# Miniprotein binders against q9h3h3, part 268

Target 1, 235 residues: q9h3h3
Amino acid sequence: EDGFTAEHLAAEAMAADMDPWLVFDARTTPATELDAWLAKYPPSQVTRYGDPGSPNSEPVGWIAVYGQGYSPNSGDVQGLQAAWEALQTSGRPITPGTLRQLAITHHVLSGKWLMHLAPGFKLDHAWAGIARAVVEGQLQVAKVSPRAKEGGRQVICVYTDDFTDRLGVLEADSAIRAAGIKCLLTYKPDVYTYLGIYRANRWHLCPTLYESRFQLGGSARGSRVLDRANNVELT
Key: E = the ipSAE of ESMFold2; O = the ipSAE of OpenDDE; V2 = 0.75 times the mean of E and O plus 0.25 times the DockQ between their complexes.

## First folded at step 21 (miniprotein)

Design hQ5 (at its last look DockQ between E and O 0.79; V2 from the best seeds 0.72)
Fold by OpenDDE base, look of step 21:
Structure hQ5 (fold): chain B 235 residues (1-235), chain A 80 residues (1-80)
Amino acid sequence: as target 1 above (235 residues)
Amino acid sequence: SETIEVTVTEETSPEEVAEEIVKALEEGAEKVRLTAYGREAIERAWEAIIIAAKRLGYRITVTIEKEDGKLIYTISLEKE
């Protein structure tokens, strides 16, 4: 995937954030309604633009599930962006440490585990497992992209509150694995998205901090999490 | 199987801890356990791990656990 495809996917994701979301909010909706909601809005059938015969008649940006402990806090994204522009103008070296410090300073600490799945039963089953884990309080919030008109893979995003909390990142990986997910996972801080830092960026920053690979047997977490920047395996 | 224990505080030098990690593993310790309390100590412990990983030149495995409000890093060499 070239830099252009990564930027395009990011622009599509940002546009999708502005469209209506199909949300199951566990704070206001009984957990007993989750199965009916999942059956009504399977991600493989929900279409981005509300195609005829889809469960949705209107455009849908994302399908989301909010847990009981979910609190939307995006931090100071505007201050972050202003500081980032000032930093670029200063000619100071930009490192992963610089971005971490900007994120901390502006309280933009959210990050997400990402998985890409083809439309169909495996996607809907994966989403159902994640949605249940969110409603059960093992995860705080997750979203899945609707089916695109051209098809292609759909993405499930599972959020954590703080990408600097390595234990919290690992706990979310463990909960995803416990939900029966066996595919490759990648973890990305939201700060990289807000700053437009994608693959092949001019600063050579890797927007993926962690990779999780499913492991059969031995690990209590059911996966190996690699810190790509430091070549450290987290367990 | 020898486990070396190191307590990391907000005053602890990451470089000094990294030297202890490297020395312990080179001397045949199976594990090094870092205990850190508070955000600053946790980050210093992680910085020490990164420095140690760079000095060793090969992949290390780190287990992260929480006990009584402390974060415990258990460092071992990746078994090939």
Scores: ipSAE 0.670, ipTM 0.886, lowest interface PAE 0.5, mean pLDDT 89
Fold by ESMFold2, look of step 21:
Structure hQ5 (fold): chain B 235 residues (1-235), chain A 80 residues (1-80)
Amino acid sequence: as target 1 above (235 residues)
Amino acid sequence: SETIEVTVTEETSPEEVAEEIVKALEEGAEKVRLTAYGREAIERAWEAIIIAAKRLGYRITVTIEKEDGKLIYTISLEKE
C-alpha cells in the first residue's frame, strides 16, 4: 500500500495510540512551563522511535496538550461497535444519518479538526500556536504526530467534544484561525475512526464532514467552512 | 426582503420543514430561520436543511446562532 493510504495511516495511528505519549497537562502543570516544554519537544524533532540525537529517548506515539477543562470521555465504544456489527448484518442502508444516530445513542461524540504539515519550522510554529490556545482555554485538547520518516507530513489534531454541536465545531475552527493557522483544515468525527471507516470504504461514506479554508474578509481573519457531502456552507 | 420563521420541535416532520424551506427560497424569500430547542429538535432541523439542500440543487448557507437556550439555523441561497 501507499504510505499515505487511509488504511495504512489508520494502522499507523492505532500503533501510535498504544505507544507512550509526551503530554503537557494544563490540569496539573503550570502554564508558565509551556514555552520551555515546546522548545524541548518540537514535533519536527521528536522521533517516532527515539532515534539517537532526538529529544526523546523512547518511542513516542503522540505529543499532546490537555487544557484546563479537558475531561476525557470516549463514550460507549464497545456498544457502538456491537451495534455497528448488527447494522451491517441487518441489510439496512448504511448512511451518514445512521452513523450519526449510532454515535448519539452510544455517546461517542468527539471529533477533530486536522491539518497536515511537512516537518520543519512551519509545523513547529503551528503546533506552538495550537498548544497555547489549548492552555489558554480557547481549545480543549490537541495532539501532533512525531517525525516518523524523512519528507513525510505530520498531523495536528484539534479535538471537539461533540461533532453534532455544529456551533462548537465552528468555534474551534475560529480559535484555530485566531492562532494564525492558514492551511486547509478537515473535520472528522471519531465515530468513523472507531468503526474503521476510512476514505476508500465499501459504503462510500465520507469520513470528512467539513473543510475549512482560510478566508480573510471584513475586519478580522475568518474561514469558509463547507459541509462538502451536503453542499452546505456553515457560518 | 422576507424572512420565513419555522419552529422545529421533537414532533416536527423534517420532510415538511424541508418543503417549507425550498418553497420559501424558490419564491424569493431572503432567509428561512429555524428555531429549535433540545437535541432531538435540533437534529430534526438539521435533517430538514440537508433534505432542502438536496432538493434545491444549489449551495445554501446556514448561519448558526444560539439565543436564550435555543439554536437558530438561518438559511439562505449562496450564488456561486
Scores: ipSAE 0.729, ipTM 0.904, lowest interface PAE 0.7, mean pLDDT 88
ESMFold2 (binder alone), look of step 21: mean pLDDT 83; pTM 0.802

Design hQ6 (at its last look DockQ between E and O 0.83; V2 from the best seeds 0.74)
Fold by OpenDDE base, look of step 21:
Structure hQ6 (fold): chain B 235 residues (1-235), chain A 80 residues (1-80)
Amino acid sequence: as target 1 above (235 residues)
Amino acid sequence: SETIEVTVTEETSPEEVAEEIVKALEEGAEKVRLTAYGREAIERAWEAIIIAAKRLGYRITVTIEKEDGKMIYTISLEKE
């Protein structure tokens, strides 16, 4: 995937954030209604633009599940962006440490595990497992992209509150694995998205901090998590 | 199987801890356990791990655990 495809996917994701979301909110909706909601809005059938015969008649940006402990806090994204522009103008060197410090300073600490799955039963089953884990309080919030008109892979995003909390990132990976997910996972801080830092960026920053690979047996977490920047395996 | 234990504080030098990690592993310790309490100590411990990983030149495995508000990092060489 070239830089253009990464930027295009990011622009599509940002546009989708502005469209209506199909949300199951566990704070206001009984957990007993989750199965009926999942059956009504399977991600493989929910269409981005509300195609005829889809469960949705209107455009849907995302399908989301909010856990009991979910609190929307995006931090100071505007201050972050202003500081980033000032930093670029200063000609100071930009490192992963610089971005971490900007994120901490502006309280933009959210990050997400990402998985890409083809439309169909495996996607819907994966989403159902994640949604249940969110409603059960093992995860805070997750979203899945609706089916695109051209098809292609759909993305499930599982959020953590703090990408600097390595243990919390690992706990979310463990919960995803416990939900039966065996595909490759990549972890990306939201700060990289807000700053437009994608693959092949001019600063050579890798927007993926962690990679999780499913492992059969031995690990209590059911996966190996690689810190890609430091070549450290986390368990 | 020898486990070397190191306590990391907010005053601890990450470079010094990294040297201890590298030395312990090169001398045949199976594991090095770092204990850190508080945000600053946790970050210093992690910085030490990164420095040690770079000095070793090969992949290391780090187990992360939390006990009584303390972060515990257990470092070992990746078994090929």
Scores: ipSAE 0.679, ipTM 0.893, lowest interface PAE 0.5, mean pLDDT 89
Fold by ESMFold2, look of step 21:
Structure hQ6 (fold): chain B 235 residues (1-235), chain A 80 residues (1-80)
Amino acid sequence: as target 1 above (235 residues)
Amino acid sequence: SETIEVTVTEETSPEEVAEEIVKALEEGAEKVRLTAYGREAIERAWEAIIIAAKRLGYRITVTIEKEDGKMIYTISLEKE
């Protein structure tokens, strides 16, 4: 149920990309202002459409924190999509390896750790920890969905710049755990999103590369990270 | 020795490295350490690991480290 609920929340939240965002940008805003900003805009209280009594008076698609080194670059998405179409008609096998090579060739390398939490103190506390880690430089970029009118879980996305840099992905997991996050995390490369490859796709590809489960004292990173599709544990 | 060392380059066959990994672990080696420098070699090393994992049928553990600009993948069978 968590996996099914997570996919629905992610899809609804991604539709919000075009609405205004509430952004704390460490590149232009002093770090000393972060705690006040977090207190003003807790994600459990920021509403999607600016409901009465909300801290926001207008619609909010996402709440985000940009780290000092954040430089947005989605890569050659158009070229990726064209090459994907050519691959599908070529008769060549479509495998995780060929998708990885397409992503590398077209520089569509970003990915994200995801966590899903119900509105409330736990969500707000988790977000605050993540936001501080971003401003302090342990993480690069994160965002959290606002509270939806229908209710339900909200999603925190913590981005990494290169899903093929497996050490970097693990270091991001470690930084998330060091911020006190104990819930299940899943890691999804953006290439699957841009190509519209979902869980029950015709190629039997798995868009979730890794799961991270908190494990006190179990590893140097404080978690157990598993590639379930290939039955490989990363440490 | 309980650790088998394999250097992976841009010219290295992932299939051949995978066979080396499987053979070493099946013969009782405690660990196999792959060293790779540069993106292409690193990806060939990872592909070899995935192929080996499929052939072994057991969960493997991969410790990922970077030393002196090299990526190091240390592979072992997961113990209970």
Scores: ipSAE 0.730, ipTM 0.905, lowest interface PAE 0.7, mean pLDDT 87
ESMFold2 (binder alone), look of step 21: mean pLDDT 85; pTM 0.830

Design hQ7 (at its last look DockQ between E and O 0.81; V2 from the best seeds 0.70)
Fold by OpenDDE base, look of step 21:
Structure hQ7 (fold): chain B 235 residues (1-235), chain A 80 residues (1-80)
Amino acid sequence: as target 1 above (235 residues)
Amino acid sequence: SETIEVTVTEETSPEEVAEEIVKALEEGAEKVRLTAYGREAIERAWEAIIIAAKRLGYRITVTIEKEDGKRIYTISLEKE
C-alpha cells in the first residue's frame, strides 16, 4: 500500500508541475507585499482544481516563492533519462553512487527538503515561515502543494541547488528550523524523481538521502541530520 | 580530550585517511578533524569518513564547517 501511494503521489506531483503555479517572485515583487500574498493564498485554502469558494478559480499545481538568488537550472534531464535507460539495458549494477554520477554528469543536482503537514493553521504558519525565509535570502526557493479534495497531507518542498553539497543541505535544514518548523524533514534529490525511483523500487535504492529530526537544546542547528545510506549523523 | 588532525588533499587516499580515522577513534581519540582544501579534497575527505563509518560498524557524528575556503570535518563517536 505504501509503495503504490508513493508512485501515485509522485505522478500527481509531476502532473502538478505542468499546471499553473501561484508564485511570489521576490526578484520582481517587493518583500512588503509578501504578507498580503500569504493572506490571499493560504495553502490550506488554495484548492488543486479551483473549487467554488477557494481563493483560486483555476487549477493550481503549486504555490511557490522565489528568492532573490533563485535561478532555475534543471540541467540535462533528457540526457539523464537516456543514460538511465541505457544503464538499465546494460545490466550493470545500479547503486546510489551510479545515480550520483549520472546526476553530476548531466548537471541534475537539485534536491529538496520535504515536510508533510495536514491542512490548516499549522501548514499555513509553516509555509509563511518558509516563504519569509526565502524572501529574506536564507532559502532560495520553496513550493507547497495545494489542498486536495480528499483533505490529505500537503507537502512543502524547500530546494537546494546541489544535493552533493552536504553543507548546503545542512544550511537549508538550519534555515527551516530557524523558521520554527519542528516536524520530521526528509531530503530527496530531484534525480530520483526524474528517474522514477520511489519507495520499494526494484533496485532497493532509498530515494531519501537525509532525515532531519528537531532537537531541543542540542546542536547549534536545532536538528540532527541522519545520512541514511551511510549511517552518519551530521551536526 | 585528544583531537587528531588530518589534512586531506586531492592526492590523499581516502582509504588511508579512513584507516587513520578508525585507528584514532579505536585508540581513544575523542575527535578526528579532517581539513580539506578544494572540491576534490572535500569529496575525498567525505569518502574517507564513509569508509571509516562502515569499518567501525556504528554510527558516527560529523560536524561540517567552512572556513577560509577550506572544509573542516570533525568526527566523533555518537555518545549513547
Scores: ipSAE 0.619, ipTM 0.877, lowest interface PAE 0.5, mean pLDDT 89
Fold by ESMFold2, look of step 21:
Structure hQ7 (fold): chain B 235 residues (1-235), chain A 80 residues (1-80)
Amino acid sequence: as target 1 above (235 residues)
Amino acid sequence: SETIEVTVTEETSPEEVAEEIVKALEEGAEKVRLTAYGREAIERAWEAIIIAAKRLGYRITVTIEKEDGKRIYTISLEKE
């Protein structure tokens, strides 16, 4: 209808994951090379399909920075998907709690803080701050979407390795704020992504667990982190 | 300050802990402190907090700490 439906967005996400990524890997690349890499590939200028005038001539699905401690571990995704199919046919309720239990059982525990920014200086500055925090070891891994032809906001994803480790989720929020980021953040477990559950889903699940809003005082972390569905503030 | 202490284990009922949280806060305790060790207990403690939040009907604040490998959840009613 107008180009962005749940099915269309899912197909775009799959395509981006399968295309090449531009990666700065701190495990194999000296930290002193980071600033040059950031200057070469600003996310506001790296285009999804390698448009004329962009720094990339090839399609780019994601721009990513891997920290020294990054260890890829998606868990038992196939077992998760099989259990998800069984759950759907069982007649049992599908709730955030059942999704959490599936994630725990199958060790699909990663999640991410998300921020959405328009192309330009603010996006590139925010990404540079996040990338430095990753290379310095305050964060483990982050990625940012390239610029789409249609324009619009781009997304920075800052990963944590266990969404049930709520202290770790809060520590990542704090590290993001220490990098000077003041925009709204939302937190989503990867289990929702692997099961193809987006905001407009037939189970009426909300993939967002928390939101973080910058604040100048009160919280030790410099932000207010809320689980709005359950009316709980985390500190 | 009055603080009610609860130890959560792998055998603990989240529903029973939630009742204890609600009772303590409604009776005027300033804080309820849950201590849990291990993933199962930590998740049971969190589930108890979520149940308590729904029963109270007010926003609660949960301070999350780690001490000696244990997870500490300190629960209070939201301050202004």
Scores: ipSAE 0.722, ipTM 0.906, lowest interface PAE 0.7, mean pLDDT 88
ESMFold2 (binder alone), look of step 21: mean pLDDT 84; pTM 0.819

Design hQ8 (at its last look DockQ between E and O 0.78; V2 from the best seeds 0.70)
Fold by OpenDDE base, look of step 21:
Structure hQ8 (fold): chain B 235 residues (1-235), chain A 80 residues (1-80)
Amino acid sequence: as target 1 above (235 residues)
Amino acid sequence: SETIEVTVTEETSPEEVAEEIVKALEEGAEKVRLTAYGREAIERAWEAIIIAAKRLGYRITVTIEKEDGKYIYTISLEKE
């Protein structure tokens, strides 16, 4: 059951990428307008299909904030997919190292911290904190899923440019924690999404590289980041 | 508190560095500090840490710092 839900959620996420986005772009919009934009489009009220009485009349795939330093670079996703098909056909062993090398070769290096929150004030408050951190330049880009009809959990995605840069991944975790987010975070490279690698995949690959747990006191970062594959705690 | 320092280069064997990490920690060093310059050395240092972690069989803590284009990994045993 958990596997089918992960593939379904991923297909929905890919379909949402093709629908219109509500974007605050800090490169073109003054930071002083952020609070008004957040008040106009609270994620808990923005609906996936533009339901009557929602802030949006049209379908919305994502609500996003772009920072000043944001540059959209997806790398060679088509070349990556072709190489992945060829690799599967070759019968060669597929490891996390194999995926890392494919990602590097095709420059598909983006990854994201993920947090799942129920619709409501806590989600909207978390999103406002993240959006501010993006506009202030502590984070490059973030997106949040709109409210689904079934009232399921919404996801906030906070991106980093390179999942192989462990320091950059940790800095983004620190910025998320500084924004007041205390929930569990998981880090997933986009390469795993592009290749259709979900939970319970046939290669036994874990698509989550890192897990961040909030810690009260002691760590400068306000969290403990676990490398799940290697059983290493990053601080 | 004894800190063992190791410089990692693009020519450094990750396995050799891993052996140094394991030896230092088993001999009672509180910390091992790896210094790496450049992308290749940074990755080799990380590979060494992963090998060492696997050999030790328990969770280790790694602090990552960046100074003047170098990466500094500080490795310690997780205090239960």
Scores: ipSAE 0.658, ipTM 0.884, lowest interface PAE 0.5, mean pLDDT 89
Fold by ESMFold2, look of step 21:
Structure hQ8 (fold): chain B 235 residues (1-235), chain A 80 residues (1-80)
Amino acid sequence: as target 1 above (235 residues)
Amino acid sequence: SETIEVTVTEETSPEEVAEEIVKALEEGAEKVRLTAYGREAIERAWEAIIIAAKRLGYRITVTIEKEDGKYIYTISLEKE
């Protein structure tokens, strides 16, 4: 009932991926330039299509920060997509386990913590904290959507390189919280994104593996990370 | 405090390990510790944890550590 069709969501994701990205790349740009870059391109003011009164004169699909250790490797995405088509015609059940094995076989193992914030100071402050964590080496790569519509929420994505490495996923959550972020986080493997599988998909798959809730539970500032589908807490 | 230790390998049945986890915790063990090396064993251990959580019917807590190239999952009941 709610939401766009799968075709519309896939088309929107492709368009953003194909437009230019604004990138701060710590592998080639000194860390001392980060603050000026953040001030020039606050995500609440960078526009999707390059409005004349915005910081960007041309369309922007994403704003991203690459850490010094970032090594781009999406894995065998073409093989993954071919195997996905074969799976759909095979009559085999499509399950979270099947998707995990497909991702492992084709080395498409990255995933991301997501947070959704309205445009404004809180979004820009959260992004700045994440970007600093990436440049300082606590996180490897992050991106944030530009402002597309008045009042529309934007998303910050913080990547990890292997969603089956649950310790690495937890370490990323901890680094996000250390940057002062208190909102709800959800974790989604990239395999779902590459295959165009979103919420309310026809296979009834849940693309979210974990949620993280900020928790002031009597120890140092922390969070509660939960596999809600299976009722398991990770620490 | 009692800790039950289980080694998980590529040949281990996740269902049988899940039974061990449930039995140990229901019989009063404070913790169950699973040790796994290599991707397949690590995933089998996680599968066992999920099965055990479903059978227990209430939330469990899993502490995740890596030591000497292996994963250690320490499972306990959430208090209350």
Scores: ipSAE 0.699, ipTM 0.901, lowest interface PAE 0.8, mean pLDDT 86
ESMFold2 (binder alone), look of step 21: mean pLDDT 83; pTM 0.799

Design hQ9 (at its last look DockQ between E and O 0.81; V2 from the best seeds 0.71)
Fold by ESMFold2, look of step 21:
Structure hQ9 (fold): chain B 235 residues (1-235), chain A 80 residues (1-80)
Amino acid sequence: as target 1 above (235 residues)
Amino acid sequence: SETIEVTVTEETSPEEVAEEIVKALEEGAEKVRLTAYGRLAIERAWEAIIIAAKRLGYRITVTIEKEDGKTIYTISLEKE
């Protein structure tokens, strides 16, 4: 609910998006080079601003892996943002349903599973597993934040191309779990990110659409995926 | 053990489908299956599921499948 904190997070996210990204692009780079690239650029060692002793000499906003089938399509983001402004002044209710309709209308359909991990072995191991899944074609694209000076948690984002394709969202969760990831995952459609809608926002919207919890032995999928706002379990 | 079948189209009222879901489950149907083709129908079906979930007040389970380009949402109450 702290507007100052939300503004700080938004400004940091904008700066990261605008800085160079460190990319392994399977569309142009042989898969046999992946292991060397992962060893050279572990996310726990790649620093946000190119600190002395890090493998990067320039600022890095994100570390990313693009799969062979990756086709960038952010949709009509400018139209989305204009429609969002109009909606806010229209007197119409602002609900998860209206956000979904805006996203569909403007073809801003991508979303992502997120996980937060402290710098170190667990983060680097998880990233390596995700990166391999992307190069092998089980996932389309993923990114991980670089290490910040304070040593706070880093985030891995695993993208899906259409948050309304709920089976596809579940299949991405399964691929993440197959890579050995057991931590909590949360799913956020990119529409919320493009509109700057974070937790504690003015509209009391929940930008997390689903939560995935690892479930040993109790489910064929290996996880339990919940839409907590609507009290619906997806399988 | 009964499954109630509902076809959802772009013209279908999500509120009316939600009433069908709630009625069927409260009358003892084990599952309600919504079949939808095309994005507008698929989202209308999902809206109906959300409305039904709120009216029921219990967690529901939605199994999601695709067949011949159609999306199938199979809805049941989660027990225990």
Scores: ipSAE 0.745, ipTM 0.910, lowest interface PAE 0.7, mean pLDDT 88
Fold by OpenDDE base, look of step 21:
Structure hQ9 (fold): chain B 235 residues (1-235), chain A 80 residues (1-80)
Amino acid sequence: as target 1 above (235 residues)
Amino acid sequence: SETIEVTVTEETSPEEVAEEIVKALEEGAEKVRLTAYGRLAIERAWEAIIIAAKRLGYRITVTIEKEDGKTIYTISLEKE
């Protein structure tokens, strides 16, 4: 069940990337319009396929907010995929280090903090906090999945430019915590998504590099970030 | 509280730095501070931390700071 669900969720995420997005772009839209936009398109009410009575009449893949410093750079995803196919054919060992090196070589360095929330006020409130942090320049870009028909959990993705920059990953966690979010966060590089590396993959690669757990009164960052592969706590 | 300081360069062996980290912590140092300049040194310092963590066999805590173009890793044992 867990493997089929991970591949299915990934296929759904890729299909959603191809559908229209509802975007607030802070580079072109005044920050003063953010509250009206958030009220118009609350993630718990925006539906994936534009159901009757939803704020959207057409399919929506994602709801997104772009910060002032946002520059879309996906790197060489095609070259990455070709190199990955060649590597699989070579029979060489595949390690997390191999994937890191492929990502660096092809400049596919983006990654994201992920949080899963049930539809409703807590999701909309979390999204509003993240959207403000993006518009205020504390975060670069974030997206949230629309409501599915089955009422499953929605995902908020908060991006960082470089998953190899551990400090930048930690700064994004701190900004998410400062926005009032207390749920579990997981960090996943986009390279793992582009290469189809999900839970229970044949190479036993963990696609989640970091976990962030909220902590009261402990660290200046308000969380503990665990490097899962190396059993190192980052503070 | 004894803090051991190690400078990591692009020529520094991660294994050698890892041995210094392990030795310092086993000898009762409260903290080991790695200072790295430039991308390669930063990665070598991290590799050393990973090797050290594996050798120690228990969870370590690493603080990451950036100052004046250098990255500083401060390593300590997780206080229970």
Scores: ipSAE 0.624, ipTM 0.877, lowest interface PAE 0.6, mean pLDDT 89
ESMFold2 (binder alone), look of step 21: mean pLDDT 84; pTM 0.813

